VH-VL binders against q8ixk2r445to577. Designs and how they scored, part 246

Target 1, 133 residues: q8ixk2r445to577
Amino acid sequence: FFGMLQNKGLTDYCFDYNPPDENQIVGHQVILYLCHGMGQNQFFEYTSQKEIRYNTHQPEGCIAVEAGMDTLIMHLCEETAPENQKFILQEDGSLFHEQSKKCVQAARKESSDSFVPLLRDCTNSDHQKWFFK

## First folded at step 10 (VH-VL)

Design S74 (framework fv_retifanlimab)
Fold by ESMFold2-Fast, scan of step 10:
Structure S74 (fold): chain C 133 residues (1-133), chain A 121 residues (1-121), chain B 111 residues (1-111)
Amino acid sequence: as target 1 above (133 residues)
Amino acid sequence: QVQLVQSGAEVKKPGASVKVSCKASGYTFTSYWMNWVRQAPGQGLEWIGVIHPSDSETWLDQKFKDRVTITVDKSTSTAYMELSSLRSEDTAVYYCTREGKYYLSYAMDYWGQGTLVTVSS
Amino acid sequence: EIVLTQSPATLSLSPGERATLSCRASQSVSYSDISYMNWFQQKPGQPPKLLIHDASNRATGVPSRFSGSGSGTDFTLTISSLEPEDFAVYFCQQSYSTPYTFGGGTKVEIK
């Protein structure tokens, strides 16, 4: 699958990655923003290695979660996906991070109106359900 | 204005399948989720599932997952719900309903007139 | 699945009286400042009609006598002064998680 990764519960919000400039594609948190259909910062690919890739051109960005953290960070993709970059997109729309045994949930950023995807205990909430558009 | 027009009443035998249609007009069909909800005679409302016509992404209630197929035909702005392996308990009025868009949510704002499906031997 | 319990099952009132209808969810249907609870009105032989979305917002064309309130697990639909056309069945519905679920309904009938 590829396209905009939209949240079922948080209406019209999509995975969004807006790097500071075109040469700094890694190291920052993935956010949620209103889906705009313009591609680029909202275009992601779900791969057979269970990666969520930001850019299909070299070098490619892959979403990762560092040990003990709950935020999704952009890292460089590797030839063989490391465990912290693997997400299982389940048939119910849950995005399961196998290494942590947690699910990606749309959530409000602490102390702000901004929204971000975070790892949370898995529930049947629509805020944990994702699909490509 | 917004209209959802459903196909006519159906009488089916147990074990058969039924396919109900819902023709949308008065808005951009591919921009709104379309739900299917049923109501047995004298009973409450039961959600079946929802489809987005732009890409046919569907979400279904697990109790219907292996018997229900929801599809769309973009060229005719029509949504379909097919229910197989019919039982007498499936006797109900079936509704299609559009999800209107609000700042951070959806709500079912327009409903079809309903299609009565009767399952009897 | 989230279970919605409506009370009372039947409410018998006269025109001009205030109606208060309750809906309780088995778990919270609120996320931050948003409560994913909707209210519908249904008359015999007709499809449901959206009255209130997101707990407290009136749908287009719905008279101001209808109001919704609540958050978390406890929600209320209020009709400040009943008109003859308001005698109907009212259903609450949560859109917090799929499967979407409806309450059993409250029938508002003329006394």
Scores: ipSAE 0.224, ipTM 0.785, lowest interface PAE 4.9, mean pLDDT 89

Design S75 (framework fv_retifanlimab)
Fold by ESMFold2-Fast, scan of step 10:
Structure S75 (fold): chain C 133 residues (1-133), chain A 121 residues (1-121), chain B 111 residues (1-111)
Amino acid sequence: as target 1 above (133 residues)
Amino acid sequence: QVQLVQSGAEVKKPGASVKVSCKASGYTFTSYWMNWVRQAPGQGLEWIGVIHPSDSETWLDQKFKDRVTITVDKSTSTAYMELSSLRSEDTAVYYCTREGKYYLSYAMDYWGQGTLVTVSS
Amino acid sequence: EIVLTQSPATLSLSPGERATLSCRASQSVSYHDISYMNWFQQKPGQPPKLLIHDASNRATGVPSRFSGSGSGTDFTLTISSLEPEDFAVYFCQQSYSTPYTFGGGTKVEIK
């Protein structure tokens, strides 16, 4: 799948990645922002290796969650996808992170009006349901 | 002015299929989710599913997953709901309804007039 | 699925009286400060009409006598002073998670 990764429950918000420098794509948190359908910051690829790739810049970035953390951060893609970079997009739209056994949920960032995707215990909430647009 | 115009009443026998249409006008068809909801005579409302016309992404109530197909024709701004293997309990008025967009939510803001589907032998 | 229970099933009131309709969800339908509960009015032979979205926001063109309140699992629709045109069935509906579900309805009968 290719496109904007939109949340079912948090209407009109999509995965968004704005690296501070277009030549440095690693180390920053993935955010949620109003879906605009314009430009590279909201375009992601879901691969057969269960990666969520940010293909806007080279080298390609892959979304990962480090052990014990709940935030989605951009790492460099590896030739063989490590477990912390694998997400299963399930039939019900949930995005299941294999290593942690948790689901990606749209959430409000503490002390701000910003939104971010975070790992949470899997529920039936539409805030844990995602689709490519 | 937003309008949703549905196809006319249908009478079907058990085991048959029915396909109800919903023609949208007055807004950008590909920008809004379209829901299907039914109501048996004298009863409450039951959600069937929803489709986004831009890419045909669908969400269905599991009760209907093996019998319902929701589709769209972007060229005519028309949504369709096909229900197969009809039973007498499927006798209902079927509605299409658009999800209006609010800051952090959706709500069914415009409804078609409804299509009565009667299943009898 | 989330089950919505409306009470009472029927309200018989005179014009000018206050109507209070209850809707209870089997689990919370709130996320942070937003409650995904909507209210619809339906008259015989007509499709439902949106009255309230997100628990407390009136839809465009809905008279100010209609108000919604509540969060979590307990929600209320209030009609401050009933008018003859308010004779109808009222349904609550959650949009917190799919499948979307509706309450069984409360019929408001104007005496």
Scores: ipSAE 0.038, ipTM 0.714, lowest interface PAE 6.8, mean pLDDT 88

Design S76 (framework fv_retifanlimab)
Fold by ESMFold2-Fast, scan of step 10:
Structure S76 (fold): chain C 133 residues (1-133), chain A 121 residues (1-121), chain B 111 residues (1-111)
Amino acid sequence: as target 1 above (133 residues)
Amino acid sequence: QVQLVQSGAEVKKPGASVKVSCKASGYTFTSYWMNWVRQAPGQGLEWIGVIHPSDSETWLDQKFKDRVTITVDKSTSTAYMELSSLRSEDTAVYYCTREGKYYLSYAMDYWGQGTLVTVSS
Amino acid sequence: EIVLTQSPATLSLSPGERATLSCRASQSVSYYEISYMNWFQQKPGQPPKLLIHDASNRATGVPSRFSGSGSGTDFTLTISSLEPEDFAVYFCQQSYSTPYTFGGGTKVEIK
């Protein structure tokens, strides 16, 4: 799957990655932002290794969750995807992070940006349903 | 037409709890965030928190975290805000307000009429 | 928390005059090219009414004499020519980060 990864419940918002320094691809948080349809910082690929890959810049970035954290951070992609970079896109639209046993939810962040994807206990909420557009 | 109808005025003693209701109509209740905001007599507006009725995801201002509970009843399209351990400083008009969806963001577009909570004696 | 400072606290003006209201944030409330600043009007005994969202966009039904501008930390609400119904208290509010916060208000009163 390729394209903008859009939330069913927060319908105008998509996964977005736009670090302040384009030479520093790693270490910044993935956010939710208005879906603009132009690709670029909203263009993601879901791979056969269960990665959510950011192909706009080189080297390629892969979304990961660090141990004990609930935020999605950009890491460098590896030849074999590590467990913290694997998300199972399920038939109902949920994104299941297997290592933590949690689901990705559109949520408000208490610090800085208004909306971000966060790991939460899995529910049947539309805020946990995602699709490529 | 969108309407938010709140419960009537309350008079409470210090230490008591109050639960204010907000019944929504004219739109899909589970599709919009619902905020709670208060205003002490003659003073400014103070945000308490917000809930999404689809899954009860709740964000509260930390100063209210230990005393406020926000809930929803999807079957009646009603939101509730309960404030415990009341003190005289909690005397205020309490508003529920939904976040309307705009091209680039959300903003509080419809407000309830307000519920005056008086804490005295 | 983000602190919003409104100035002046009161504006005493006559109908037909221009009103300019300021709101300053303790930190930037803009991200990319969007500014998460809203303006509300409140009359005695009534709930607040949304006037402007995202710094410069008029809410539905709001007259064209109301306009918003600004980015980053400095924002302005302008009423180009005051009508009798415009004498009210105006609040700015940021939706950039929780907790949401409001300015202290500017009262526009008849001179």
Scores: ipSAE 0.007, ipTM 0.633, lowest interface PAE 9.1, mean pLDDT 87

Design S77 (framework fv_retifanlimab)
Fold by ESMFold2-Fast, scan of step 10:
Structure S77 (fold): chain C 133 residues (1-133), chain A 121 residues (1-121), chain B 111 residues (1-111)
Amino acid sequence: as target 1 above (133 residues)
Amino acid sequence: QVQLVQSGAEVKKPGASVKVSCKASGYTFTSYWMNWVRQAPGQGLEWIGVIHPSDSETWLDQKFKDRVTITVDKSTSTAYMELSSLRSEDTAVYYCTREGKYYLSYAMDYWGQGTLVTVSS
Amino acid sequence: EIVLTQSPATLSLSPGERATLSCRASQSVSYYGISYMNWFQQKPGQPPKLLIHDASNRATGVPSRFSGSGSGTDFTLTISSLEPEDFAVYFCQQSYSTPYTFGGGTKVEIK
């Protein structure tokens, strides 16, 4: 799968990666923003290793969750995907993070200027349902 | 056809708790965020918090976190806001309001009629 | 917290006149060309009614005489020709970040 990763509950919001510093492409939080048909910051690829890859910048980034955290951040991709970078896109649209046993949910961040994807206990909420557009 | 119907006015003593209900109809309750906003007599609007009924995810203004609990009952399409340790300055009309979905954003598009809570000794 | 300042506090005008209401934010409420500023109308004894969302988009059923403009920190609500039912209190509100905040309101009253 590849394209814009859109939320079923937050209609028209997609995974977006737009770090403020172009010289440091990793270490920043992935956000949600209005879906557009232009690719770039919103173009992601779901790989056979269960990675969500971002290839707008070089080197390529892979979405990861650090131990004990609930935020999705951009890390460098590796030849063999580490466990913290593996997500299962299930048939019902759930994006399941194997290492934490939690699901990715569209959520508001109290201190942020946008919606963000966060790890939460898995539910049947449309805010936890994702699809490539 | 969207309607938000709130419970009736309440008079409480300082230190008591109040629980206001908001019954939704005319739309899919679990698909929209529900906000709570209050307005003291002759004053402006103050945001309390928001809940998503599908999973009960809640965001509250820090000043209310110790005293406010927002919940939902999906079987009756009803949202609740409970405010504890009441003070005279909590006297206000309390509103529930839905966030409508727009291409570029969400905005509070339908409001309940309001519930007057009076706190007096 | 983002503080919203509305001016003037009271605007005294006659029917048929143009009303211009200002709302200023303590920081930008715009991101990638989208401005997260909303406007509400409130009449005595009634809940607020959404007029404008995202700075310039009219809500369903709102007359064309209402228009919104602005970006960043400075926003304006304009009523091109006041009708008798337009004399009310108007609030701006930002949905850029939580906690959501409202301006203090501008009362549009009959001169």
Scores: ipSAE 0.007, ipTM 0.630, lowest interface PAE 8.6, mean pLDDT 87

Design S78 (framework fv_retifanlimab)
Fold by ESMFold2-Fast, scan of step 10:
Structure S78 (fold): chain C 133 residues (1-133), chain A 121 residues (1-121), chain B 111 residues (1-111)
Amino acid sequence: as target 1 above (133 residues)
Amino acid sequence: QVQLVQSGAEVKKPGASVKVSCKASGYTFTSYWMNWVRQAPGQGLEWIGVIHPSDSETWLDQKFKDRVTITVDKSTSTAYMELSSLRSEDTAVYYCTREGKYYLSYAMDYWGQGTLVTVSS
Amino acid sequence: EIVLTQSPATLSLSPGERATLSCRASQSVSYYSISYMNWFQQKPGQPPKLLIHDASNRATGVPSRFSGSGSGTDFTLTISSLEPEDFAVYFCQQSYSTPYTFGGGTKVEIK
C-alpha cells in the first residue's frame, strides 16, 4: 500500500509530515491536514514489516511512538523494524500499534483547531479507521 | 444538478443474485463516497455499505459481508451493488446515495429513486 | 453496532401544531463539538430527503421551521408549526461509526 493515508471519519484529512527544517527530517510530530492529492508531505508507504514509511526525503523516516507517549513521531527507519514502529493495518481499517496495544485515532490537538493522529484505546469509531488513497 | 439514476425493478427467485446499478451525474463522481441502503416494504432503512469511487475503498455492514459486492465503473460514473444467495427477506427497495461533505462530517445528501427487488418463489 | 431508538412511533397532530421527535443512541455519537446525527424525511413512494446534518444544521433548501438539537445520546427534531406537506415519516441516522444505523422512524400523521 502507498499513497495518502486518509481518515474515514474526518472529512478529507490525511497524514501529513512537514518538518520545519528540511535538514532535520526526524524528531517532529506527524499531523493531520486537508488532503491535497499531490503526494509530497502526505505520501506514505505501508511496508511488509508493518512500517508507515516517509520516503520523500533521505534518510528514510518511519513513524514511531515512544514508550508511555501517545503522539506519532518521525524516526529513522531501521533494517529490522523495532516494535515501536510497527502498525497493523487491520481489515476494519484500524491502525493497531503492536507495542502499546492501542489504535491510531484522528484527534484534536489541545487548545487549537488542528488535528493530529494519537494513540487511543481501540474502538469502533470511524475516527480510528484509515485507508490509502 | 446532481442526479443518481438507478436500474429498473427486478423479480428474482430464492438463491439467485441481483445486480443494481446507479449512474451519477452533475458532480465529480470520484470525489464522493457512495452508499447503498435498503428498505423492506413498509419498514425502516438498513445500511449495506459504502464505496469511494476513486480507489474502490469499501466498507460493509458485516451481516452482508459474504453476500454483497459493491463496485464502480469510473468511465461511466456508475456504482453497482450485487447481492447473492437471495432470500425472501431481501425483498426491498435498494437505494444508492451520495455522501455530501461538510466541515468535519459526511451526510447522505442525494438519493437515487430506488430499485425494487422482489424475491419470491 | 449503535442502536437508535425513536419515540414516539406515531405522532398524530393537526396543521399549525408543534412536533417534537426524539432519537436516543445506545452510545455517544459525539466527538468533540460535532454530533454525528442526521435526520431524514420520507414521503410514500419517495426516497428519503436529508433535513438536518450534524444534529443541528439544516440541509440546503430545508425550511426554517425544522430544527435539530441534542448531543451525546439524546437528540430531538422539532417542527415548530406543521404544514400539510410535513406529514411524513422521519428517521434519525448516525454517521459516527460504520456500520451506519437508522432509527425505526416516527410517523407524523394528521389527527
Scores: ipSAE 0.220, ipTM 0.789, lowest interface PAE 4.3, mean pLDDT 90

Design S79 (framework fv_retifanlimab)
Fold by ESMFold2-Fast, scan of step 10:
Structure S79 (fold): chain C 133 residues (1-133), chain A 121 residues (1-121), chain B 111 residues (1-111)
Amino acid sequence: as target 1 above (133 residues)
Amino acid sequence: QVQLVQSGAEVKKPGASVKVSCKASGYTFTSYWMNWVRQAPGQGLEWIGVIHPSDSETWLDQKFKDRVTITVDKSTSTAYMELSSLRSEDTAVYYCTREGKYYLSYAMDYWGQGTLVTVSS
Amino acid sequence: EIVLTQSPATLSLSPGERATLSCRASQSVSYYDVSYMNWFQQKPGQPPKLLIHDASNRATGVPSRFSGSGSGTDFTLTISSLEPEDFAVYFCQQSYSTPYTFGGGTKVEIK
């Protein structure tokens, strides 16, 4: 799957990654931003290795969740994907993070961003359902 | 047209609870965040919290988290705000307000008429 | 929480004059190219009415005499020529992060 990763419940919002410095693509939080259809910072690839890749800049980035955290951050992709970078896109649209046994949810957050994807206990909420366009 | 119609004025004693309703019409209720804001007589506006009707995800100001519960009834397109352990300082007009969608943001675009809650002994 | 300070607390002006209202945030409320600052008008006995969203965009039906500007921490609402119906209280509000917060308000009153 390639494209913009949109939320079913928050239908106008997509995964978005636009680091301040294009030479430093690692370490920043993935956010949710209004879907603009322009690709670039909203263009992601879901791979056969269960990675969510950001290929707009080099080196390629892979979304990860660090131990004890619930935020999604950009890491460098590795030859053998570590477990913290693996997300299972399920038939019902949920993004299941196997290592934490939690699901990615569109959420409001007290931070510089109004909306962010966070790990939460899995529910059947539309805010936990994602699809590529 | 979008309308938010709130329940009528309430008079309560200290220590009681109050539940204010907000009935939405003219749009898809489950697609927009619903905020609750209050205003004490002669004072400014104070944000209480927000709920998304699709899954009841809520965010509250920490000042209210132990006393406020926000809920929705999707079948009637109605949002509720319940405030417990009432004090005289809770005397205020309580508003529900929808968070409208704009290209790169959200803003409170439609407001209910307000519900006056008076707490007195 | 983000504190919003509005100044002046009151503006005493006559119809036809220009009103300039200030709102200062305790920290930046801009993220990338968007400033999450909104302006509301409130008349006695009525709920607030959205005037400006995202610092500079007029809400539907709001007259062109109202304009907003600013970014980061400093924001301004301007009414180019006051009409009788513009004498009201104006509040700024940030939607950058929860809890959402409002300024204390600026009352524009007739001289």
Scores: ipSAE 0.009, ipTM 0.634, lowest interface PAE 7.8, mean pLDDT 87

Design S8 (framework fv_retifanlimab)
Fold by ESMFold2-Fast, scan of step 10:
Structure S8 (fold): chain C 133 residues (1-133), chain A 121 residues (1-121), chain B 111 residues (1-111)
Amino acid sequence: as target 1 above (133 residues)
Amino acid sequence: QVQLVQSGAEVKKPGASVKVSCKASGYTFTSYWMNWVRQAPGQGLEWIGVIHPSDSETWLDQKFKDRVTITVDKSTSTAYMELSSLRSEDTAVYYCTREGKNYLSYAMDYWGQGTLVTVSS
Amino acid sequence: EIVLTQSPATLSLSPGERATLSCRASQSVSYYDISYMNWFQQKPGQPPKLLIHDASNRATGVPSRFSGSGSGTDFTLTISSLEPEDFAVYFCQQSYSTPYTFGGGTKVEIK
């Protein structure tokens, strides 16, 4: 699958990655932003290796979660996907992070209006349901 | 300007199937979720399921999963709900309702007029 | 599924009086500072009409006399001064998780 990765619960919001420096695409947090339908910084590819790839810029980036963390960050894609870069898109729309056994949820910080995808215990919440548009 | 227009009342026998339509206008059909909700006479509201018209992704209440099929026809901006193996307790007004933008989440902001389905012998 | 319990089942009041309607969820429907609780008004022969979304935000065109509050499991709909057109059935509904569920309704009727 490929396209804009949209949240069912937070219906106007999509995965978004727009690094401030195009010469340093790694290490920045993936955010959620209003879906604009144009692809670009909201265009992702779900691969047979269970990666979520960002290939608008070279080299290609792959979404990862660091051990013990709950934020999604952009890392360099590897020839063989490491465990922290594997996400299982399930039939119910859940995006299951295999290494942590947690699900990606649309969320915001308690003190902020910013929206971000975070790892949370898996629930039946619509905020944990994703689809490519 | 946003309108959801549903098909007319139906009378069915037990064991039959019914297919209710919901024609949307006044907005981009493929940008919003479409829910189906029913209400038995004098009773409360019961959620059946929802579909996203862009890809036909469907979520159903488990109690209906074996009897309900929700579909869309993007060319006519129409959603459909088909309920099979009808019983007398399926007698209800069936509503289609759009999930619209509402700040940080979504809510059912526009509703069809309802379709009365009567199941009797 | 998340069960929503509304109380009272019937509220008998006169025009000009304040109405307070309660909705209790069997589990929290809040995440951080967002509460996924909506309120609908329904009049005989009509579909439900959205009044309040996200617990406390009035839907477009809804009069200021309607207000919502609460978080977690306990939610309230308040009508500060009843107008004749406000006598109706009110339903709460959670959008936190599927299946979506509705409360049993509170009928606000003329005393």
Scores: ipSAE 0.006, ipTM 0.562, lowest interface PAE 11.8, mean pLDDT 86

Design S80 (framework fv_retifanlimab)
Fold by ESMFold2-Fast, scan of step 10:
Structure S80 (fold): chain C 133 residues (1-133), chain A 121 residues (1-121), chain B 111 residues (1-111)
Amino acid sequence: as target 1 above (133 residues)
Amino acid sequence: QVQLVQSGAEVKKPGASVKVSCKASGYTFTSYWMNWVRQAPGQGLEWIGVIHPSDSETWLDQKFKDRVTITVDKSTSTAYMELSSLRSEDTAVYYCTREGKYYLSYAMDYWGQGTLVTVSS
Amino acid sequence: EIVLTQSPATLSLSPGERATLSCRASQSVSYYDTSYMNWFQQKPGQPPKLLIHDASNRATGVPSRFSGSGSGTDFTLTISSLEPEDFAVYFCQQSYSTPYTFGGGTKVEIK
């Protein structure tokens, strides 16, 4: 699958990654922003290795969650996907992070200037349902 | 046509609680955030919080967290705001308001008529 | 929280005159090329009515004499030629970050 990764509950918001420096595409938090349909910073690929890849800039990035954290951060893709970069996109639309046993949820952060995807206990919430558009 | 119809005016004593309702119609209730905003007589607008009816995810202004509960009843497309431990300074018109979807943004596009809550001894 | 400061508190003008209202944020409310600043009109006994969203976009049914501009921390609402029904209180509001906040309001009153 590839395209804009959109939230069912936060219905016009998509995964978005716009690194402030094109020479350093890793280390920054993935955010949610209004879906614009133009691809680029909102264009992701879900791979057979269960990675969510960002191919717009070079080198290619892979979304990861570090142990004990709940934020999604862009890391460098590896030849063999490490466990912290594996997300199971389930038939019901949930994105399950196997290593943490948590699900990706669209969240409104009071201390943040935007909406962000965060790891949360898995529920049947539409804010935890994602699809490629 | 989108409509938000709120419950009627309330007069309460200090220390009591009040529960205001907001019945939505004319759109898919579970697809839009519902905000609560208040306005003391002759004063400005103060945001209380917001709820998403699909899963009851709620965000509140810290100053209200210990006294406000926002809930929804999906079967009746109704949102509720309950404020406890009422003080005289809680006297205000309380509004429910929907976040509409606009090109590139969300904004409070439809408002209930308001519910006057008067707190007096 | 983001503090919004509106000025002036009161504008006393006559019908046909131009009104310019200011709203300043304590921090930027822009992301990419979008500014999360909204403007509302309120008349006595009525709820606020959305006029402008995203700093410069008119809401449905809002007359063309209303326009919004600005980005970052400095925003302006302009009414090019006041009509009798435009004498009201105007509030700016940011939707950039929760808690959402409103300015103190500018009252446009007839001279």
Scores: ipSAE 0.007, ipTM 0.610, lowest interface PAE 9.3, mean pLDDT 86

Design S81 (framework fv_retifanlimab)
Fold by ESMFold2-Fast, scan of step 10:
Structure S81 (fold): chain C 133 residues (1-133), chain A 121 residues (1-121), chain B 111 residues (1-111)
Amino acid sequence: as target 1 above (133 residues)
Amino acid sequence: QVQLVQSGAEVKKPGASVKVSCKASGYTFTSYWMNWVRQAPGQGLEWIGVIHPSDSETWLDQKFKDRVTITVDKSTSTAYMELSSLRSEDTAVYYCTREGKYYLSYAMDYWGQGTLVTVSS
Amino acid sequence: EIVLTQSPATLSLSPGERATLSCRASQSVSYYDKSYMNWFQQKPGQPPKLLIHDASNRATGVPSRFSGSGSGTDFTLTISSLEPEDFAVYFCQQSYSTPYTFGGGTKVEIK
């Protein structure tokens, strides 16, 4: 799958990565922002290795979650996807992070950020359901 | 059509808690964010927080974080805002308001009638 | 927190006159071609009513004499010809980021 990764519960919000520095495309948090339909900073690819790749810049970024954290951070993609970069997009639309055994949920973590994807215990909430458009 | 009906006026003493209800009808309750906003007499509007009824995900203004709890009862399509440790400065009309969905945005499109909470000694 | 400053605090006008209300944000509330500024009307004893969403889009049932404009940090609400029912308090509100914030309001009163 590839395209804009949209939330079913926050129906107008998409995965968005807009690093402030073009010379450092990794290390920043992935956010959710209103879907603009222009691709670019909202264009992602779900790969056969269970990665969510950011295809806008070179080198390509892969979404990861560090041990003990709940935020999604952009890392450099590796030849073989490490466990912290693997997400299972399930038939019901949930994004299951294998290493943590948690699901990606649309949430608001800090007041300065509109919305962000966070790891939470898996539920049947529409805020945990995602689809590519 | 869409209606938000709030509980009646309350008079409380300093240090007490108040719980305001907001019963929604005319739309799918679990599909829309519900905001709470207050307005002191003769003053402007102040955002308290928001909840999504599908999973109770809640965001609060940091000013209210230690005193406000927002909850929902999906079976009755009702949202609640509880404010504890009341002070005279909390005297205000409290509103619940739904975030309507627009192209690439949300806006508070329907408002409850308001609940006057008076804190007096 | 994004601070919204409305000016003037009070506009004293007669029916039939044009009202122009300003709202200035402490930082940009725009992302791409979208501006997350909303306008509300409030009459005494009533809850606020949504007039304009996303800077320039009129809400359902709102008369055509109301229009919104602006982007970035500077926004305007215009009432082309005041009707008696338009004398009210008007608030701008940003939905760009939480906490959501409101301007202090502009009271449009009969001269």
Scores: ipSAE 0.007, ipTM 0.618, lowest interface PAE 8.7, mean pLDDT 87

